# VH-VL binders against RNA polymerase II C-terminal domain phosphatase-like 3 (CPL3): the designs that were tried, part 14

Target 1, 181 residues: RNA polymerase II C-terminal domain phosphatase-like 3 (CPL3), of Arabidopsis thaliana (Mouse-ear cress) (q8ll04r923to1103)
Amino acid sequence: FASQKLSLVLDIDHTLLNSAKFNEVESRHEEILRKKEEQDREKPYRHLFRFLHMGMWTKLRPGIWNFLEKASKLYELHLYTMGNKLYATEMAKLLDPKGVLFNGRVISKGDDGDPLDGDERVPKSKDLEGVMGMESSVVIIDDSVRVWPQHKMNLIAVERYLYFPCSRRQFGLLGPSLLEL
Below, E stands for the ipSAE of ESMFold2; O stands for the ipSAE of OpenDDE; V2 stands for 0.75 times the mean of E and O plus 0.25 times the DockQ between their complexes.

## First folded at step 11 (VH-VL; framework fv_ustekinumab)

Design k1 (from j1 with heavy chain W102Y; at its last look DockQ between E and O 0.75; V2 from the best seeds 0.79)
Fold by OpenDDE, look of step 11:
Structure k1 (fold): chain C 181 residues (1-181), chain A 121 residues (1-121), chain B 107 residues (1-107)
Amino acid sequence: as target 1 above (181 residues)
Amino acid sequence: EVQLVQSGAEVKKPGESLKISCKGSGYSFTDYWLGWVRQMPGKGLDWIGIIYPDDSDTRYSPSFQGQVTMSVDKSITTAYLQWNSLKASDTAMYYCARDYEYTGDYTFDYWGQGTLVTVSS
Amino acid sequence: DIQMTQSPSSLSASVGDRVTITCRASQGISKYLAWYQQKPEKAPKSLIYAASSLQSGVPSRFSGSGSGTDFTLTISSLQPEDFATYYCQQYDSYPLTFGQGTKLEIK
């Protein structure tokens, strides 16, 4: 009998990665992104991607590959996003190209590609109903606490990963973005 | 094994309607974009558009926008390309192809065998 | 729309020859370029993606290079089964567009 691992539920947006729609990226930044993306292709581990079908750029959080590798040894990994299925599927493929980390354990909600975590908007909530039957064996990593009203005790809040200028603006942050640095 | 099987050849007259099909098997049909490509006799490849079977999101070439309609029936993993009123200029081979997305790059990695559509008076 | 122009439109070569086909985009498309091979009465087959990445199962004699606007497909040593029509395709932006094709014929 295989030992049962604890479940680790991972948020996608602003947690594992940051995405920006094409129309949210200024022309000057797009040129920079194109150059960076091209350079990124030469790296053993890529972190910057352009998805035409979704019309968005995606930047993975630094250290994401090492994190996922280590976490997969200790936990049964789950992705949970408020984005739509297309977005979730593509991000899952990106984060798990061989399909061994999540193995279909991907939950998507809503119809938007990038959920908004702003407190001023209509609150959306996540739950573990589709993840596990025993909540006591679940750990959640998410940048947003408010979306887990019933599972706060399972939640490890992490700092938001904001790479794109539009994402910083979304959260009212001043100064240059990581893209601009 | 991934397979795309298209419906048989069609011989039609101008003004007639037509709906051809492409059935996918051997993979998660709803998770991959499916594209359509036209090839006129002795000519090159023309991108018609793509459709995401899960939610029927579509991208059309402007040249084909309003001229054809892409659709899917997820329950039978089948995609469709239809004309309401065929023209002689629609005479061509039509291919369906699976769009394989990998790290932002994609290709049509699997193709149907093609459906020949002949429109003549 | 991004126009893809291939050159030459046709060429003749012999088995063992080194063959190069070029594709030019009307605007910069980074590395968002694919190459296809099509044999008579067959569907196209994917050869190259991301301008230079070889598709699985494609012989190593095929290679792609380029970035921006100018791209090349090279067959280092032409084999009998390589006589076909080749197409480049950009996927930088909609609509996706193909080159007009290059027909490679036996000399």
Scores: ipSAE 0.857, ipTM 0.936, lowest interface PAE 0.5, mean pLDDT 94
Fold by ESMFold2, look of step 11:
Structure k1 (fold): chain C 181 residues (1-181), chain A 121 residues (1-121), chain B 107 residues (1-107)
Amino acid sequence: as target 1 above (181 residues)
Amino acid sequence: EVQLVQSGAEVKKPGESLKISCKGSGYSFTDYWLGWVRQMPGKGLDWIGIIYPDDSDTRYSPSFQGQVTMSVDKSITTAYLQWNSLKASDTAMYYCARDYEYTGDYTFDYWGQGTLVTVSS
Amino acid sequence: DIQMTQSPSSLSASVGDRVTITCRASQGISKYLAWYQQKPEKAPKSLIYAASSLQSGVPSRFSGSGSGTDFTLTISSLQPEDFATYYCQQYDSYPLTFGQGTKLEIK
């Protein structure tokens, strides 16, 4: 009998990539980003993107394409984000332009179509309840342990990917961002 | 097959209201920005704005801000362009078009057939 | 607003000719430029995005080049179906803007 793959749930922000809003990028950095983006277009796999309608820059973590190819052979891949559906859709298209890695397995805060009538007191953290059905059979990769209180045994925590200066400020970190280096 | 089918030609008087439609089919309507473009008789193309059907987020050209309203009814995969008070200068062909995204690059890849709006006394 | 200026406004050419159309932006727009073809009484058709990338189904006789402020659409070996009006359009900044168009007519 053929066995089924285990599920791998991948956090997007600060795990696979880093995004920054246009209004959070200084003009001198914008000039550098435009030059880098044009040069990046000549590479086999692009890592730097500008999204006009969302008003943001996105930089992929180095090695992402090789990681995704290898992981897809071992796991059924899922994307998970606290971002809205537009952001999730655009990042999925960026990470999987042919649609063969995730096959629509993208979870965003807007994917819950159930208007829970009458109870708003549930804490807002990440969980897999009702989405996966096999929580003990999944592996989670995320930069933040605090958002997965129910899945500690399933979590592989990774170092945050902080490319933009505003992202370092978001986490109160000292020193230059990767863009500034 | 992706299709955008627009409502028929309209002949109106100044001051009248109008709502024209653009029905999308053959694709996931809520997953793509939809644009509206005006073409005045014998002239080029003017961008009116875009709307994201999933949440109705909009971007308007300053020239059209407050002059028209874009909206959607996603249950019937239909977008609308609406005037509350038409002017003679609104006489034009109006196109809807799907805004397709290529990893940060954009193009209007499918267009409706256009709706001719004529406003005259 | 970014103004897009096309040249020439119109031209006549014969089947088999090589044709170039120029588009100039009033400020740098990197490679955020698309080209469209419009035949009389028809909706526009997408040809090129990212200044040089062909839309699917567009013949290879169409090509685009440029970055920054100066862009060119080239049609090699003009065919009868290529007689139309051509528009460039920038997507660097809002409002999105089109060039005024270049009408290509048969001689």
Scores: ipSAE 0.743, ipTM 0.918, lowest interface PAE 0.7, mean pLDDT 87
ESMFold2 (binder alone), look of step 11: mean pLDDT 91; pTM 0.933

Design k2 (from j1 with heavy chain L34I G35S; at its last look DockQ between E and O 0.77; V2 from the best seeds 0.80)
Fold by OpenDDE, look of step 11:
Structure k2 (fold): chain C 181 residues (1-181), chain A 121 residues (1-121), chain B 107 residues (1-107)
Amino acid sequence: as target 1 above (181 residues)
Amino acid sequence: EVQLVQSGAEVKKPGESLKISCKGSGYSFTDYWISWVRQMPGKGLDWIGIIYPDDSDTRYSPSFQGQVTMSVDKSITTAYLQWNSLKASDTAMYYCARDYEWTGDYTFDYWGQGTLVTVSS
Amino acid sequence: DIQMTQSPSSLSASVGDRVTITCRASQGISKYLAWYQQKPEKAPKSLIYAASSLQSGVPSRFSGSGSGTDFTLTISSLQPEDFATYYCQQYDSYPLTFGQGTKLEIK
């Protein structure tokens, strides 16, 4: 009998990456982003992306590639997002360009969900019903505890990754954003 | 193998309606955008619009907004382009193409063979 | 709308020649540019994306360069099968727009 790996469920927004809609980015920041993105193309590992069809910028958390590589050796990786299928699919492709990390283990909950919507609008919750049969073998990494009311014991809360000014504003944070630094 | 197969050539009169099709196979149809492109006889390429098959999210070129309608039937992995009232100026070759997105860059990596639409009185 | 202007509209060359086609955008589009090849009575074929990335299966004699507003497609040594019409296309913003095309003919 082959031993099964534990499952690692990963949130996307503000956990693995930060995204901002085009209309949420000021003109002055857009110019900076374009330059940064162009420079980022020359790096062995890219972290800044512009998605026209989704109308958004995406910045990956520093160290994400190393993290995913190491985690994949120990865990069966799952993506779980409150965003729509398009967003989930594109982010999965971004995070797993070879398709070997997640292998279709991507859950999106919101046909109507905006991954950039504040938590204060509609009470949204996540569950492991579509992920695993055994909850005891699941570890969850997420920036938001409240979305996992039934699985708090499985949750490792992480600091939010906020790169864009609009994301800082969303959480009422003052000071310059990582983009501005 | 990824394939886009379009419906056959159409000969119509002005004022008639038309719906042409583009069937995708060999890939997850709902996960890739489909674009439509017009090519008038002896002319260049004109982007009509793009549709995401999963939720039918659409973007139209302003030049084609209100002139055509894109739709999909996911159950048969088919995209559609339709006119309610054809004009002679609609005479052209129409291509569907899969929009392949890689890390924020896009290219139409697979194309249908094209559907020739001829509108004449 | 972003206008894409190709130059020249047509050119004649011989097998073995180095050929360069230019595409200019009416505004900055970073590297959000693709090149296509179209042969008579055939659908276009993707050659280059991201201004300089070669599409899978495309011969290495094809190359793309540029950023911002000025872009070039280069064929280092023209082969018989390369005589066709070439199009640039921007995907910086909607609507997506193509250049007018460049017809490459046999001299």
Scores: ipSAE 0.846, ipTM 0.932, lowest interface PAE 0.6, mean pLDDT 93
Fold by ESMFold2, look of step 11:
Structure k2 (fold): chain C 181 residues (1-181), chain A 121 residues (1-121), chain B 107 residues (1-107)
Amino acid sequence: as target 1 above (181 residues)
Amino acid sequence: EVQLVQSGAEVKKPGESLKISCKGSGYSFTDYWISWVRQMPGKGLDWIGIIYPDDSDTRYSPSFQGQVTMSVDKSITTAYLQWNSLKASDTAMYYCARDYEWTGDYTFDYWGQGTLVTVSS
Amino acid sequence: DIQMTQSPSSLSASVGDRVTITCRASQGISKYLAWYQQKPEKAPKSLIYAASSLQSGVPSRFSGSGSGTDFTLTISSLQPEDFATYYCQQYDSYPLTFGQGTKLEIK
């Protein structure tokens, strides 16, 4: 066999970026976000986006562009999210505008073959075996260890990225979010 | 090449039903929102609503809510606009348009040729 | 609903002229504005998105500017093929709304 190429599987939410629905953002924060988004358009690398049809704001984690550039030289990059196909596609476009990093290696809700993905009574989890086939050559970066019950030895857990106030509340955290600072 | 091809002109009487079509080709049909736009004779453009073909997520302008129905058959890459009971005031040109999105900005980048609907006694 | 008001409703100009069309939103829409061109008996054509970004394949004589409530479309040197009606359209919020149109007639 030829040498195996290492794969890097990247979680999206709270790992590479943070998203918030319009109805989860207070009016005072929405005013700040609009100002920041307009200012951000003047920068060579944008980090703040507004999506009308998805009804979402999305903020990219600081340092993401340098990270992706360096990681792409060492690994075959994959995105894996519990989000739906529309969300996954839109986030991949933000992270890979030229389409040269992931090349369609984007796994979203339902792609992993789990028949219970839509069942509210069963906890959501991620699984590479049915999708990628060879787990021994994989490194995973994710903020959540609990979603990887079958791949814990491949996982590098990272600190959650929490930009929006609603995201801090989702995880029960005290104090202001990064948007509020 | 991206194309949106609409069904032909219709001449109808008030009270009749109608379903017009918009067939997308040359792109991944389920990856883009489709809007419908009305243009009354000699007038401007009115946004009717938008539909996402993958899951049929649909948003209507309040002016058209309950007046028309948008739907999709993704197996034949076709969007539809339909009326259960036409009124003379429905006389207009109806366009479908693909909603192109890039980094949170939107534009209708490809339009169908239009379907002229004439409703008169 | 956000009302979009265009000015003027119509104008007549000569080949080579600089033409400016304005669009005002009833409330702030940041840069979430597009411009379209429509020729008689034809579907509209996308010209500009994000207030100032030129759509692919659109001649560079077209430009857009503005943010908030006040926007302009400029044709720097009018060509015979520019005879058309021009519409602005906001995508800040639903319902999506168009301006009433500006009819440009070439003398």
Scores: ipSAE 0.777, ipTM 0.923, lowest interface PAE 0.7, mean pLDDT 88
ESMFold2 (binder alone), look of step 11: mean pLDDT 91; pTM 0.933

Design k3 (from j1 with light chain S93R; at its last look DockQ between E and O 0.82; V2 from the best seeds 0.81)
Fold by OpenDDE, look of step 11:
Structure k3 (fold): chain C 181 residues (1-181), chain A 121 residues (1-121), chain B 107 residues (1-107)
Amino acid sequence: as target 1 above (181 residues)
Amino acid sequence: EVQLVQSGAEVKKPGESLKISCKGSGYSFTDYWLGWVRQMPGKGLDWIGIIYPDDSDTRYSPSFQGQVTMSVDKSITTAYLQWNSLKASDTAMYYCARDYEWTGDYTFDYWGQGTLVTVSS
Amino acid sequence: DIQMTQSPSSLSASVGDRVTITCRASQGISKYLAWYQQKPEKAPKSLIYAASSLQSGVPSRFSGSGSGTDFTLTISSLQPEDFATYYCQQYDRYPLTFGQGTKLEIK
């Protein structure tokens, strides 16, 4: 009997990457982003992307490629996002260009955007429904603890990745953004 | 194999309604944007719009906004382009095409064979 | 809207010739440009995306270059099957827009 890998559930927003809508980006920053994105195209591993159909910029967390590669050897990887299917699909393609890491193990739950920006009247939470395996064999990596009320013991909280100025503002952080540095 | 098969040629009169179809196969139909392009006889390509089959999110060219309607029936992996009232100026070849997204870049990588729509009195 | 202007509108060339087609955008579009080939009574075929990336299955004699507003499609050595109409298309912003096309004819 082949031993089953543990499952690793990965949040997308502010965990693996940071996204900003076009309308959330100032004109001065857009120009910078365009230049950076163009330069990024020449790199062996790209980290900055512009998605017209979703109307957003996406910046991958540094070291994401190495992390995913190593993690895939130890875990069965799952993506879990509070975004919609379009967002989840595009991010999955971005993070797994060859389709070998997640193999369709992508869960989307809700509309595009950060769960924190959701309607306060409608509690948004994540659960392990649809994740293969026993709960005891699941590790969760997420920047947000509150969205996992029933799975706190499985959760490894990570520092939020905030690249865009609007994302820093969203969390009430002062000072320049990573984009501005 | 990815295929887009469009409905047959249409001959209509001004004022008539029309709905043409584009059936996708060989891929996850709901996961790719699908676009429509118009080509008038002997003319270039005109972008009509795109639709995301999963939730029917749409983007229309302003030139076609209100003039045509894009829709999808996911259950049969078919997209539709419809007119409520055709005009002679609607005479053209209409193509559906799959929008291929690669790291933020987009191209229509697979095309239907086209549907010729002729509107004449 | 971003206007895409191709030049020339038509050109004649011989097999083996080096052919260059240009496309100019009315505004900066970075590298969000694609090239298509269309033969008579056929649907367009994707050639280039991201201004210079060759689509899968497209011969290496095709190449694209440019950024910002000025773009070029080059056929290094024209083959008989290359006589067609070529279109550039921007996808920087909505609405997506095509050039008017360049008809490449046999001399």
Scores: ipSAE 0.839, ipTM 0.927, lowest interface PAE 0.6, mean pLDDT 93
Fold by ESMFold2, look of step 11:
Structure k3 (fold): chain C 181 residues (1-181), chain A 121 residues (1-121), chain B 107 residues (1-107)
Amino acid sequence: as target 1 above (181 residues)
Amino acid sequence: EVQLVQSGAEVKKPGESLKISCKGSGYSFTDYWLGWVRQMPGKGLDWIGIIYPDDSDTRYSPSFQGQVTMSVDKSITTAYLQWNSLKASDTAMYYCARDYEWTGDYTFDYWGQGTLVTVSS
Amino acid sequence: DIQMTQSPSSLSASVGDRVTITCRASQGISKYLAWYQQKPEKAPKSLIYAASSLQSGVPSRFSGSGSGTDFTLTISSLQPEDFATYYCQQYDRYPLTFGQGTKLEIK
């Protein structure tokens, strides 16, 4: 290949982190989150954040800092999100506070598609169209296989990171979330 | 150097319209929320609202909702605060301020010099 | 709405004094509190965010503490340029609200 390194495309949600809207968090869980966030501030690397203007909590996956450090030595790192520009910008700042890991290689596919009312919902899929140099020399890490119909051979699927109770409910999972443990 | 430069002082009569401006420079204008703050003569600070210049998303204080309109022209990195019909009670100093955010913490880190609006008949 | 109540409303002090200003929130706001300094006929200046984090360029004689409902701003050795009005402001929830201000005057 012509490049010096393979490209590694990292999906954000449920892969590197888990986010929950304020209105999806019960009040007693928010009380716990506030205490944890205050304690987390004392640590060298923070994993729990509250964003007033976006109206959400974000929890980073354990081991993320060690993973990113090691991966950056082997791969050219790219972030991928189906979220809007504000969300993409904020998550990139959390994951790369010095701006040295991704160097603007953040793939933001614009707005989330709004679901239609009733039982007719527009499916979403992900692709690398329009991303220069993303042909056969790419590895993709994502928690969801079905969303990459054009890149199945490049995909490494990982377990979903589900920290918040609402995220477990979103995927129809029973039992306590990681926050509840 | 981050700067917010506001339009000059205004003297108006009740019922007149007004649009004051705040021009940002020295930073990526569309990447930061921008706030408006009122200070009545001899009084403290009142939060009016904030606007995100990239998409014009707004948050208004309930006491100002419907009283003023915030807007942005991002092509000239300028924010506006507008009244359709001024009242004497609108007499105050109006500040714009950048709402700086880092990892979920916020502060108004750079302020304009203020625009004095005087409304009297 | 969260009411922010500052105490005292005003105080007099001499250069070199240690000064403490308090701010009380009507509901818990964790550490989501900022402090500002405003001199007469000037725009406010950011001093502290996250209750205790010093803004860039602010002298180390300024410090903040507190969490929940009770917060303090401390100036360890007052300088002539510190005579101003000080405001706390919460960013826990909308609407954002400021305290009424504390005017620090020269003795």
Scores: ipSAE 0.766, ipTM 0.916, lowest interface PAE 0.8, mean pLDDT 87
ESMFold2 (binder alone), look of step 11: mean pLDDT 91; pTM 0.930

Design k4 (from j1 with light chain A50Y; at its last look DockQ between E and O 0.78; V2 from the best seeds 0.78)
Fold by ESMFold2, look of step 11:
Structure k4 (fold): chain C 181 residues (1-181), chain A 121 residues (1-121), chain B 107 residues (1-107)
Amino acid sequence: as target 1 above (181 residues)
Amino acid sequence: EVQLVQSGAEVKKPGESLKISCKGSGYSFTDYWLGWVRQMPGKGLDWIGIIYPDDSDTRYSPSFQGQVTMSVDKSITTAYLQWNSLKASDTAMYYCARDYEWTGDYTFDYWGQGTLVTVSS
Amino acid sequence: DIQMTQSPSSLSASVGDRVTITCRASQGISKYLAWYQQKPEKAPKSLIYYASSLQSGVPSRFSGSGSGTDFTLTISSLQPEDFATYYCQQYDSYPLTFGQGTKLEIK
């Protein structure tokens, strides 16, 4: 036990960041995003990214860099997403540009021993038993309680981060998104 | 270090099939897109397409779609470019290159040495 | 398709000269533009991404600028090893396209 850190499992979508596919972004918002992305590069730390091959925009939650730095000193960090491996890999590179925080501890679609991950006909959930095996020594941060039916005692639920209009629509929310404000 | 080593030069006749290879080493082969680029003799660079080795997701330039096939064998960290029936107009140098995305900025940061394909009657 | 047009197609210069090569996109590509150097019988080498960011190991005499449709590669003081063909390439949208190249020769 003396050589072991507690594990912190971090959800990606709507917890650390918000992503939107190109086809879910209206032309007028695309124009705004391109300008914001260029301006964002003038800042010390970037929070807005465009990914051609994945066909998507990604906006990081404010305060993410400070949070990850502090969390890495207290916990062994893991990323867990229902996204595919390409998405998980790209988000990990984005969140950990120096490769110091996660060291390959990235869990994506299919990694949790559930062969039906990502199948639209099967209910989506996350499970640590197939991956880590030490449920009681883990803290989980996720915006969604529903996806953790087997680990509720370890979960710290957070408010969803919704930057893009399409993400607000996904959750049935009225009014403008953060991009629109 | 990162290396992309391509198969040797090929001399073929029109109508023959061909499969050339690009072996990656020194990096996580399945975590990066890999691109193919054609350069006809004395000409510039033409993007053929890219493939994601993990799941073989492919994107082809319209001018090459249906003309060549990109594939991978990730167990030996090798990508392939394949023709079912070569034409004289396929004569060119073919490069593979790693498409290194860093935070949304794409560059072909490591290139193979090229494979010269000559198709003549 | 986004056409990338380079100017000039060929250019002669002496060691120590300041050299400028331009690249024009047929539509706006923000700053999603890369530059490559290719020496005879060798594979291309990445120089610049995002219009102005220098690739690792590239000498500081190389610089890039531009946004939208008009882009420039500058070599501030030409060295013997800089005689090559230079290509711009957009990564705004598929298909990825290269400029036709600019051959830089000894004067």
Scores: ipSAE 0.692, ipTM 0.867, lowest interface PAE 1.2, mean pLDDT 87
Fold by OpenDDE, look of step 11:
Structure k4 (fold): chain C 181 residues (1-181), chain A 121 residues (1-121), chain B 107 residues (1-107)
Amino acid sequence: as target 1 above (181 residues)
Amino acid sequence: EVQLVQSGAEVKKPGESLKISCKGSGYSFTDYWLGWVRQMPGKGLDWIGIIYPDDSDTRYSPSFQGQVTMSVDKSITTAYLQWNSLKASDTAMYYCARDYEWTGDYTFDYWGQGTLVTVSS
Amino acid sequence: DIQMTQSPSSLSASVGDRVTITCRASQGISKYLAWYQQKPEKAPKSLIYYASSLQSGVPSRFSGSGSGTDFTLTISSLQPEDFATYYCQQYDSYPLTFGQGTKLEIK
């Protein structure tokens, strides 16, 4: 009998990547981003993307490709985001261009791209419903602990990846952003 | 194989309504933006708009906003372009096309064969 | 709206010729530019995206260059099947807009 892999549930925003809406990016930063994107396209692996239809920039966390490759050998990978389906689908395509890593194992929950940007009046939480039948075999990687109230024991909290100035501001962080460095 | 098959040619009179179709196959229909392009006889290409089939999110050209309506029936992987009241100036070839969006380069990589719409009194 | 202006509107050339078509944007669009080929009674075909990236299956005799406002499509050695109308398109911002087209005819 082939041993079943454990499941690895991956958050998207501020975990695997950072996105910023066009209207959240200053003009001076937009010019920089355009130049950086052009340069990024010359690299074997791209990390910076501009999505006109979604009206946003997306920056992948450094080392994301190696991480996903290694993780896929040990785990069955799942994406779980509080963003909408369009966002989830596009990010999944970005992270898995060949469709071999996630194979449709993408869960979206909500209409907003960032779970922290949602209406505070509506409690937003994640659960493993639809992800895995056995909770004991699931590992969760997420920057946000609060969204997993029922699965804290499965959660590995990671440092937030904040590339864009607006994302730093969102979390009340001072100083220059990674974009500005 | 990715294919977009459009409905047949239409001959209409001014004031009539019309709904033409574009059926996608060979790919995940709901996961790709689908666009519409107008080409008047002997003229260039005019971008009408795009629609995301999964949630029917739309982007219209201001020139076509309120003049046409894009819609989708996901169950049959079909997109629609409709007019409530045709004008003679609507006479044109209409193409549907799938967006190439993987790298953030939103170009049309697959096209329907086009639907010729003729509006004359 | 970003206006795309192609030059020339039409040109005649012979098989084997080097042909260059230009496209100018009314404002800076970085490299968010595509080129299409359209033959009579056919749908357009994608040739180039991001100003210089060749679409899959497109012959290497086609090339694109430019950034900002000025772009060029070049056919290094014109083949019989290349006689068609060519369009540039910007996808920097909405609405997406096409050039007026360049008709390439046989001399």
Scores: ipSAE 0.857, ipTM 0.936, lowest interface PAE 0.6, mean pLDDT 93
ESMFold2 (binder alone), look of step 11: mean pLDDT 91; pTM 0.930

